VH-VL binders against q0aze0. Designs and how they scored, part 57

Target 1, 268 residues: q0aze0
Amino acid sequence: MKIILVNNRFKENTEKKAQEIAGQLSALNVEVIIDNGLDEPYAGTVDFIMVLGGDGTMLRAARRYGQRAIPVLGVNMGTVGFLSNIEINELAEYLPLILREEYSLEARMMLEVAVFQQQSLLTRVFCLNELLLRSNSPRMLSFALEISGQKLEPYRGDGLIVSTTTGSTAYSLSAGGPIADPQLDAFIVTPVASHIINKRPLVVSPEREISLHLLEEREAIIGIDGQIKMDFGAENRVLIKRAPHPLLMVNLKAKPFFTSIDRSLQRQ

## First folded at step 20 (VH-VL)

Design PP2
Fold by OpenDDE, fold request of step 21:
Structure PP2 (fold): chain C 268 residues (1-268), chain A 123 residues (1-123), chain B 107 residues (1-107)
Amino acid sequence: as target 1 above (268 residues)
Amino acid sequence: QVQLVESGGGVVQPGRSLRLSCTASGFTFSSFNVHWVRQAPGKGLEWVAAISYEGSNKYYAESVKGRFTISRDNSKNILFLQMDSLRLEDTAVYYCAKDRIYYSKAFYGMDVWGQGTLVTFSS
Amino acid sequence: DIQMTQSPSSVSASVGDRVTITCRASQGIKSWLAWYQQKPGKAPKLLIYAASFLQSGVPSRFSGSGSGSDFTLTISSLQPEDFATYYCQQDNYRPLTFGGGTKVEHK
């Protein structure tokens, strides 16, 4: 068995724990790769991914490895979030189950985000939470939203979020989007400070495709999961689809989503 | 130097067929939806047909539906309009035009036009 | 099909005049209306897209407004080179449809 431990090098406690766990796993003849974000994603085959930390670390892990159909376990290390399944102090208890592959998997839809520059692909990213288009100036954006070839009324506002249901409890929520069942596959399109008061968010079928482009030259940015940032101008377009593969999140412990919403949100 | 150049127009007899071509240069042709628009002498503009950048979707005005066929060869940067069962009312200058936005399944205005090719009829 | 009613069909104006052309759609087309300028013997030129956005290279004296069904093209101060025929065009629905055109001619 080969396991990747994903942690955040800027969080010393996670780094230390990763090394500790790596030692333990090695003692059990498990091959371990530590990914603290410093280097490129490990390109070799692995059997399991253990994410040590919070939601941010999980998002990074998802972007780096989510399309490889590898079970991903979130191990919370003292943070509050929605993407961890067990606590770090529970790992010892569940480790035998992990090694025996005695766990269930929950498929979480991811976004496939393609950003273009003058008909050239700049980047293609798979992400778990959301794509954000936002103004990079005090001025409002004017941009076109296209869903499966249908043009909506031009948006005028600070920006727009296209989120998965998993991401519904992330930035989309802060922008007034609905809380969605993470077991549901759907896009959530949430306006950010629209010029239209009470502009309603859209829940869109995962079978549809979404595209955005600016209608005038303005300084804007694309944000992905709050971790990737890139400039976005009038010559750019972003195309969003459901990722071809979902993130396979490991369920070792029951975690009722709806009953934990209040608790989780209060601590954020 | 983004440009479109139409060709293939001429004098034709009613009921006959004619094939127009539009050659694109100066931009990535395969990335844009393209249109045919015609203008009868002394008349206004009339949208005729459009084809998606991939060529998979074709759209027609009712006036030409069933008679005209739009197609494209992205490898050669050429747009075609096969006109069958031509009628006197098809007399017009035929323009090809590119859509403004690339990789779109919708239309956002036509920002580049050719100079047109004239289709007329003999008695 | 969406009918585009353009008015007036013609307008006589002088250099420096403010010229206003209207276009009405038979149904709501959101803001997906374009304006074109065509001079005799020439291909149309895109002026405005999405009702109010100025195409690159087009003089700022041209402006577009409106949404839904009623749209307006305005030339704030007519220049000699602006004498031409103008067309509105909706692309919210297929088939795409043009207005009947407005000829701006010398007074």
Scores: ipSAE 0.901, ipTM 0.953, lowest interface PAE 0.5, mean pLDDT 95
Fold by ESMFold2, look of step 20:
Structure PP2 (fold): chain C 268 residues (1-268), chain A 123 residues (1-123), chain B 107 residues (1-107)
Amino acid sequence: as target 1 above (268 residues)
Amino acid sequence: QVQLVESGGGVVQPGRSLRLSCTASGFTFSSFNVHWVRQAPGKGLEWVAAISYEGSNKYYAESVKGRFTISRDNSKNILFLQMDSLRLEDTAVYYCAKDRIYYSKAFYGMDVWGQGTLVTFSS
Amino acid sequence: DIQMTQSPSSVSASVGDRVTITCRASQGIKSWLAWYQQKPGKAPKLLIYAASFLQSGVPSRFSGSGSGSDFTLTISSLQPEDFATYYCQQDNYRPLTFGGGTKVEHK
């Protein structure tokens, strides 16, 4: 059995804890790959991914491994988030169930984001929470939003968020978007400081194709899950679709979304 | 140099058919939606048809539905207009034009035009 | 189909004049309106897209405004090369439709 341990070496001594857990797993004849963010993602076959840390570490794991259809377990190390299932002090209790594969899986939609420069594909990335388009100056952006060939009134403002339902409790919420049940597949399109009256967040089918381009030269940024940034200008275009594979989140401990939602928001 | 060049116009009899071609160069033809627009002598512009960049969606003006067929060959960078059951009111200069935005399912303006090819009728 | 009504059908003007051309859609088209210039014997040239954005290489004396169903093209100081016919065109709905044109001619 081969497991990837994903940690953030700059937070809460997760490096030391990852080494401790790797030792425990090795004693059980489990091969462990530690991914602390420094190296390229492990390319070989693995059976399970364990994420030690908060939602940010889970976002990186999802980007690196989410398209591989591998079970991913979030293990919280102090701060309750939306993407952890068990606490670190419970790991010993649940480890036998992990090794026997006695757990259920919850699928979480991801975005597939393709950014183009002059008709050439610049990059293709996957994300769990959102794509952000925003101004990189005090000036407002003017940009076109196209949803499956349908043009909305041009946007004028600071930017736009295209989010999954999982991402509905992240930046989209702060920008005025709705909280969505993460078991739903949908895009949530949330304006950021729009100057166009009556622009409201949109919830659209995951089968839609969404695209964005600037209507005039401005310096802009594309952000992915709040962790990747790239420049965006009038020659660029971004296309957004539902990713081919959802993130497969492990459920070991009942954590009903609606019962815990207010507590989780207070900790975010 | 971004360029569109129409060909295939001429003098025909009503009720016959004619195939117009538009050859593209200087840009990635397969990335852009393309249009046919016509202009009768002394008259204004009339949009005729459009086809999506991958060729899967085709759109027509009511005046030509059922008679004209738009198509494209992305490997040869050619746009076509097959015009069947021609009528005297189809007399026009026919332009091909490129939409300005690549990989789009919508239209955002026609930024490059050909010089046009004339279709006329004789008795 | 969306009817686009241009006015006036022609205007007689001198170099240096401010020229205003109006375009009205039969129903709302948001801001999805383009303006084209055409000189005799030539293909049309895109001037403005999305109601108010200048196409690359178009002089700043051209400007567009409006949204919904009423749109205006303005030439702030007419130049000799601006004597031409101008067309509006909506691209919010299919089929795409042009206005009837406005001929700008010198006195």
Scores: ipSAE 0.777, ipTM 0.912, lowest interface PAE 1.1, mean pLDDT 91
Fold by OpenDDE, look of step 20:
Structure PP2 (fold): chain C 268 residues (1-268), chain A 123 residues (1-123), chain B 107 residues (1-107)
Amino acid sequence: as target 1 above (268 residues)
Amino acid sequence: QVQLVESGGGVVQPGRSLRLSCTASGFTFSSFNVHWVRQAPGKGLEWVAAISYEGSNKYYAESVKGRFTISRDNSKNILFLQMDSLRLEDTAVYYCAKDRIYYSKAFYGMDVWGQGTLVTFSS
Amino acid sequence: DIQMTQSPSSVSASVGDRVTITCRASQGIKSWLAWYQQKPGKAPKLLIYAASFLQSGVPSRFSGSGSGSDFTLTISSLQPEDFATYYCQQDNYRPLTFGGGTKVEHK
């Protein structure tokens, strides 16, 4: 068995723990690769990904490895979030199950985000939470939202979020989006401070494609999962569709999503 | 410079066929939806047809459905309009035009036009 | 099909005048209306897209407004080169449809 340990290079405690766990796994004849984000994603085949940290680390792991259909386990290390399944102090208890591959998987839809400039592809990213378009100035943006070739009324406002159902409890929620069942596949399109008061979020079929572009020359940015930032201008377009592969999240411990929402949100 | 150049117009008899061409240069032709728009002498503009950037979707005005066929060769940067069963009311200058936005399933205005090619009829 | 009613069909004006052209759609087309300028013997030129956004290179004296069914093109101060025929076009629905045109002539 080969396992990737993903940790946060900016958190010393996660680095130390990653080394400790790597040693334990090696003693059990498990091959371990540690990914702290400093290097390129490991290109070799692996059987399991263990994410040590919070939601941010999971998002990074998902972007780096999510397209490879590898089981991903979130191990929380003292943070509050929605993407971890077990606590670090529980790892010893569940390690035998992991090694025997006795766990269930929950498929989470990801976004495929393609950013273009003058008809050239700048980047293609798979992400778990959301794509954000936001003004880079105090002035509102004017942008076109297209869904499966259908043009909506031009948007005016600070920006727009296109989120997965997993991402519904992230920035989309703060912007007034609905809380969605993570077992549901859908896009959530949430306006950010629209000039139209009470502009409602849209829940969109995962079979549809979404595109955004500016209608005038303005300084804007796109953000992906709150970790990737790019300048975005009138010459750019972003195309969003469902990723061809979901993230396979390991479910070792049952987490009651709906009954834990209040608790999780209050702690964030 | 971005430009479109139409060709193939001329004098034809009713019921005959004619094939118009539009050659694109100065931009990535394969990335844009393109249109045919015609204008009868002394009259206004009339949208005729459009084809998606990939060529997979074709759209027609009711007045030309079943008679005209729009197509494109992205490898050669050429747009075509095959006009069959031509009628006197088809007399017009035919313009080709590109859409503003690349890689779109919708239309957002035509920002570049050719100078047009004239189609007229003889007795 | 969406019918675009453009008015007036013609307008006589002098250099420096404010010129207003209206376009009404038979049903709502959101903001997806374009305005074109055409001079005799020339191809149309895109002036405004999405009802109110000025195409690159177009003078700021041109402006567009409106949404839904009623739209307006305004030339704040008519210049000699602005004498031409103007067309509105909706692209919210297929088939795409043009207005009948407005000829701006010398007074």
Scores: ipSAE 0.896, ipTM 0.948, lowest interface PAE 0.5, mean pLDDT 95

Design PP3
Fold by ESMFold2, fold request of step 21:
Structure PP3 (fold): chain C 268 residues (1-268), chain A 123 residues (1-123), chain B 107 residues (1-107)
Amino acid sequence: as target 1 above (268 residues)
Amino acid sequence: QVQLVESGGGVVQPGRSLRLSCTASGFTFRSYNVHWVRQAPGKGLEWVAAISYEGSNTYYAESVKGRFTISRDNSKNILFLQMDSLRLEDTAVYYCAKDRIYYSHAFYGMDVWGQGTLVTFSS
Amino acid sequence: DIQMTQSPSSVSASVGDRVTITCRASQGIKSWLAWYQQKPGKAPKLLIYAAKHLQSGVPSRFSGSGSGSDFTLTISSLQPEDFATYYCQQDNYRPLTFGGGTKVEHK
């Protein structure tokens, strides 16, 4: 059995704990690859991914491995988030179930984001929470939103968020978007400080293709899961689709979304 | 230099057809939606047809639907308009035009135009 | 089909004049309205897209405004090269439709 153990190398508790867990797993003849964010994603076949840390570490794991149909377990190490399933002090209790593959999986929709400069693809990334387009200056943006070939009224404001339902409790919520049940597949399109009064958040079918471009030259950026940042100008265009594969989140311990929502929101 | 050059215009007799071509250069033709627009002598502009950048979606004005066929060859950078069952009202200068936004399934304005080719229906 | 009505059909003006051309759509088209300039024997030239945004290379004396159904093209100080016919066009709905044109000519 081969497991990737994802941690954040800049948080000492997660790095030390990752080494301890790797030792325990190695003693059980489990091959462990540690991904602390420093190196390229592991390219070989693995059976399971264990994420030690908070939502940020899970977002990186999802971005690196989410299209590979590998079960991913979030293990909380202190601060309760939206994406962990068990606590670190419970891991020993659940480890036999992990090794016997006695768990369920919850699928979480991901975004496929393609950024172009003129006609050339600059990057294609997969993300769990959201793409953000925002102004990188005091000036407002004017930009076009196209949904499956349908043009909405041009936007004017600070930017726009296109999120998954999982991302509905992240930046989209702070910008006034709805909380969505993560069991649903949908895009949530949330304006950021729109000057156009009728620009309400939209909930959009996951079968749609969403695209963005500026209507006039302004300094803007694209943010992806709050962790990737790119400059964005009038020569750029973003295409957004549902990713081919969802993130497969391991469910060992019941964590009802609606029962826990207020507690999880207090951490944002 | 971005340019579009139409060809294939002429006088068309009843019972005959005509195919217009538009050759593109100086830009990535296969990334853009393209249009045909016509203008009858002394009259205004009339949109005729459009085709998506990948060639899979076509759109027509009601006045030409069922009679005209738009197509493109992205390997040769050519836009076509096959004109069948022509009528007197089809007499016009025909322009090809490029839409301004790449990889789109909508239209955002026509930023590059050809010089046009004249089609005359002779009864 | 969306009918686009331009007024006036022609304008006699002098160099330096402010010229205003209006365009009305038969139903709302949001801000998805383009303006074109055409001189005799020449292809049209895009001036403005999305109601108010100037195409590259278009002088700042041209401006567009409006949304919904009512739109305006303004030339703040007419220049000799601005004598031409101007067309509006909606690109919100298919088929795309042009206005009838407004000819701006020498007094």
Scores: ipSAE 0.756, ipTM 0.901, lowest interface PAE 1.2, mean pLDDT 92
Fold by OpenDDE, fold request of step 21:
Formats: structure tokens, sequence, C-alpha cells
Structure PP3 (fold): chain C 268 residues (1-268), chain A 123 residues (1-123), chain B 107 residues (1-107)
């Protein structure tokens, strides 16, 4: 068995724990790769990914490895979030189950985000939460939203979020988006400070494709999962569709989503 | 030097066929939806047809549906309009035009036009 | 099909005048309206897209407004080179449709 431990190099406690766990796993003849984000994603084949930390670390792990159809376990290390399944102090208890592959998997839809400039692909990213288009100035954006070739009314506002259902409890929620069942596959399109009062979010079929482009020359940015940032101008387009592969999240412990919403949100 | 150049126009007899061509240069032709628009002498503009950037979807005005066929060769940067069963009312200057936005299945205005090619009829 | 009614069909104006052209759609087309300028013997030129956005290279004296069914093209101060025919065009629905045109003539 080969396992990747994903941690955050900027969190010293997660680095230390990753080394400790790596030692324990090595003693059990498990091959371990530690990914703290410093280097490029490990290119070799692995059997399991263990994410040590919070939601941010999980998002990074998802972007780096989610397209590879590898089981991903979130191990919370004293943070608040929605993407961890067990606590770090529970790992010892569940480790035998992990090694025996006695766990269930929950498929979470991911986004495939393609950003273009002058018809050239700048980047293609698979992400778990959302794509954000927002103004890089105090002025509102004017941009076109296209869904499967259908043009909506041009948007005016600070920006727009295209989120997965998993991402519904992330930035989309802060922008007034609905809370969605993470087991449901759908896009959530949430306006960010639209000039139209009470502009309602859209719930869009995962079978559709979404595209955005600016209607005027304004400085904007694209944000992905709150971790990737890039400039976005009039010559750019972003195309969003359902990723061909979902993230396979490991369920070792029952974690009822709807009964945990209030608790999780109150701590944020 | 983005440009479109139409060709193939001329004098034709009613009921006959004619094939127009539009050659694109100075931009990535394969990335844009393209249109045919015609203008009868002394009249206004009339949208005729459009084809998606990948060529998989075609759209026609009712006045030409079933008679005209729009197609493209992205490898050669050429747009075509096959006109069959031509009628006197098809007399016009035919323009090809590109859409503003690349990689879209919607239309956002035509920002580049050719100079047109004239189609007329003999009695 | 969406019918685009453009008015007036012609307008006589002098250099420096404010010229207003109206376009009405038979049903709502959101803001997906373009304005074109055409001079005799020339191809149309895109002026405005998405109802109010000025195409690159077009003088700022041109402006567009409106949404839904009623749209307006305004030339704030007519210049000698602005004498031409103007067309509105909707692209919210297929087939695409043009207005009948407005000829701006010299008074």
Amino acid sequence: as target 1 above (268 residues)
Amino acid sequence: QVQLVESGGGVVQPGRSLRLSCTASGFTFRSYNVHWVRQAPGKGLEWVAAISYEGSNTYYAESVKGRFTISRDNSKNILFLQMDSLRLEDTAVYYCAKDRIYYSHAFYGMDVWGQGTLVTFSS
Amino acid sequence: DIQMTQSPSSVSASVGDRVTITCRASQGIKSWLAWYQQKPGKAPKLLIYAAKHLQSGVPSRFSGSGSGSDFTLTISSLQPEDFATYYCQQDNYRPLTFGGGTKVEHK
C-alpha cells in the first residue's frame, strides 16, 4: 500500500504530525509520500490520500489529486470545517480499517475550470468548491453568463460564484447561496453583490456548461477555491463544466450533513 | 489584419445553384462562430445563416431554410454558403461576418465583416 | 421570429446635432442588441454590443441604452463621417433579426 499524506507546510503542527504518521505507517510496511504543498504533486500511483488539517488543505489535495480517482480521507486537526471525516485523535482507531480498505466512499462532484486567453488555454483546473469571478477594483463588473449556449441577462455586480454542492457551504454561502446536499450533483451560480436587488442564485444541472466573459474592459480576477488567483480581462473566458471524475471522499465515521450544519456554521 | 473575403458571387438563373466562399485571415477562424448576412439592393440587412465554431451546429433564416447550406473548413479557414433553388428574391450582396466571442455557442455581435459578394439573376 | 421595429426610417440632421434612433423588439431580448453603422457601398460596422457596450475603436459620441424591448442609439454630436444607415440587431433568439434601418441624412 502507498499513501500520500497531505498537510500544510505553514502549519507546523500538521508537518510534525505528518512525519509522525509517516513513521507509523512505514513501520507497518506502508509506503508514504508527504505532500506539504512545497513541491509539485506526486506523479506516481498511490492507493490512498490522507489529508491532515482543515478544509483548505482538503481543497488543495482535491485540486492536486482529485482527478486520479483515489480515496481521500479528511483528518481534522483542530480546525472548523465541513470536509474532514475523523479527528486526528481518532486516526489510530481507524487506521486498521484504512489499511484493510474497510470504508465507504462518497463521490463529490468537482468542477473542471478552463481559463482561456486569445483562444489559448491558460490553465485547466479541477476544484472541489468554486470558481469566483470578481472585480479587482471598487467598480462593478459587467459580464456575460452563458449556460449551455443560453445567454442570461448581462450581470452587473462585484462578481459571480460557480460552486459545486460541496462548495455551497463555502464562499457561495457567504454570498447568499443556498445550502446544498453534497450528495447532489449540481452547479450553484451565486451572484456577488449584484446591482439587482435580491438576485437569486441558480441551481444548474451538472450536465450543462457554464461560461463567463467580461463585457467591458475592467480589471477582474478569477479565484479558485480561495487559493488560486489569476488576472481576468476582456480577452479572457472561463469555461466551467462538471469534472469527469468526482472526488472520492472516504467515510469511516458517520457524519450527518444536515444535523451538523448549524454546529459547523456557528463555529465559523 | 483581421479580415474576411467573400467570393463566388455572380449572375445566376433562377432555380440554379451557387456556392459562396469566405476566406478568413488574421485570427483563429476555428474558434469563432461565423455568419452570412445579405442585403438586397437598396434594402436593409437580413441575417441568413450561422455556423458554430466547431461546425456541428447550423442555423438558418426561415427564408432560406431547406435551400441554403452553411458549412466551414476550419483547416483552410473557409466558410461556405451553398445556395440551391435560387430565387429572384435572393438577389443581394452577401456578407460573411465573425462573431465577437470565441468558443461560444451563443452570439454576441458581429465585429468583423467582409466586403461582400453580389448575387444577381439573369432573365 | 423576433421583429425589430426601428424608428425613424430616416432622419435629417446637421453636424453637431444630437441624433437618437430607437429600436423595439416584438418581445423581450434582455440586453442582447447590437448596433451597426453602414455607409454606401461598404460593409456594416459594429458600434455597440449588448445594448450599451461600445465596440473597441468606436468614438465615444456613440452610446446605447435600453433593455428588454426598447433600445436607443444616440449620437451626442453628429460628425460629417456619421452620415450613414444604422441598424439594430437582436441576438438573443434564433433566427437573428435586424431592424429596418435608419438613414441619417444631411439636412
Scores: ipSAE 0.897, ipTM 0.951, lowest interface PAE 0.5, mean pLDDT 95
Fold by OpenDDE, fold request of step 21:
Structure PP3 (fold): chain C 268 residues (1-268), chain A 123 residues (1-123), chain B 107 residues (1-107)
Amino acid sequence: as target 1 above (268 residues)
Amino acid sequence: QVQLVESGGGVVQPGRSLRLSCTASGFTFRSYNVHWVRQAPGKGLEWVAAISYEGSNTYYAESVKGRFTISRDNSKNILFLQMDSLRLEDTAVYYCAKDRIYYSHAFYGMDVWGQGTLVTFSS
Amino acid sequence: DIQMTQSPSSVSASVGDRVTITCRASQGIKSWLAWYQQKPGKAPKLLIYAAKHLQSGVPSRFSGSGSGSDFTLTISSLQPEDFATYYCQQDNYRPLTFGGGTKVEHK
């Protein structure tokens, strides 16, 4: 077995723990790679991804390695979130199960986000939570939402979120989106401070494609998972569809989603 | 520099066929939906047909459905309109036009037009 | 099909006048209406898209308003080069349909 450990390069405690775990795994004749903020994702093949940290680290790991369809385990290191399965102090207990591959997998839909400058592709990203279009000024945006070739009424507001069901408990929730079962595949389209007070979020089939573009020359930005940021103007378009592969999240310990929502959300 | 140029118009007899062409330059033709719009002498504008940027979907006005065929060659930046079973009421200047938004399966207005080519009938 | 009704069919005006043209759709088309200007012997020119957004290069004296079924094109101060025929066009539904046109001519 070959395992890659993904930690947060800006958090020293996660780096130290990654080194310790690497030593333990090596002693068990497991090959280990550590991604402590590598410039590029590790290009070699791996059998298992272990994420050390919180939701932010998981999101980054998902963007870097999620397309490989490899089991991903979230190991929480002192944060509150939705994307970790076990605590760091439980790792020793569950390590034998990991090595024997005695665990279940939960498939989580990811987004495929393509951003264009005219006909040129600027970036293509797979992400676990959401794509955000947001005004970069005090002025409202005017933009078009297209779903599978169908035009919605032009939007006016601060922006728009296109989220997975996993991302429903992230920024979409703060913007008034619904809480969704993470085992459900769907897009959630949530307006951000629309001038239309009764503008409702949309739940959209994962089989559809979503696109956004500005109707006026205004300063805007695209955000991905709250970590990637880029300028977005009148000549740009973003195309969103379901990623071809889901993120395969390892389930070693039962974590009932709905029974933990109140506690988790109160702490965010 | 962005330009559309129609050709192929002329005098034709009723029941005959005619093929119009529209050559695009100055923009990425393959990325845009394109349209044919016609205008009878002294009359208003009438949408005739459209084709998606990839060429897989075509749309027609009821007045020309079954008689006209829209197609495109993205490798040569050319739009075509094959007109069969022509009728006197088909007399018009025929314009080609590009849609405003690239990589879309919807329409968002026509921002570039050709100069048009005249189709008329012999008496 | 969506019927687009323009009014008036013609309007006589002088330079400096405020000119208003209306377009009504037979059913709701959201904001997906475009306005075009056409001069004799020339191809149409896009002025307004999505009901109220000014196409690049078009003078600010042109403006569009409306949503649903009723739309308006306004020329705040008519200039000599604005004498032409104007058309509305919906693209919310297929087939695409144009209004009958409004000719703005010299008074």
Scores: ipSAE 0.895, ipTM 0.950, lowest interface PAE 0.5, mean pLDDT 95

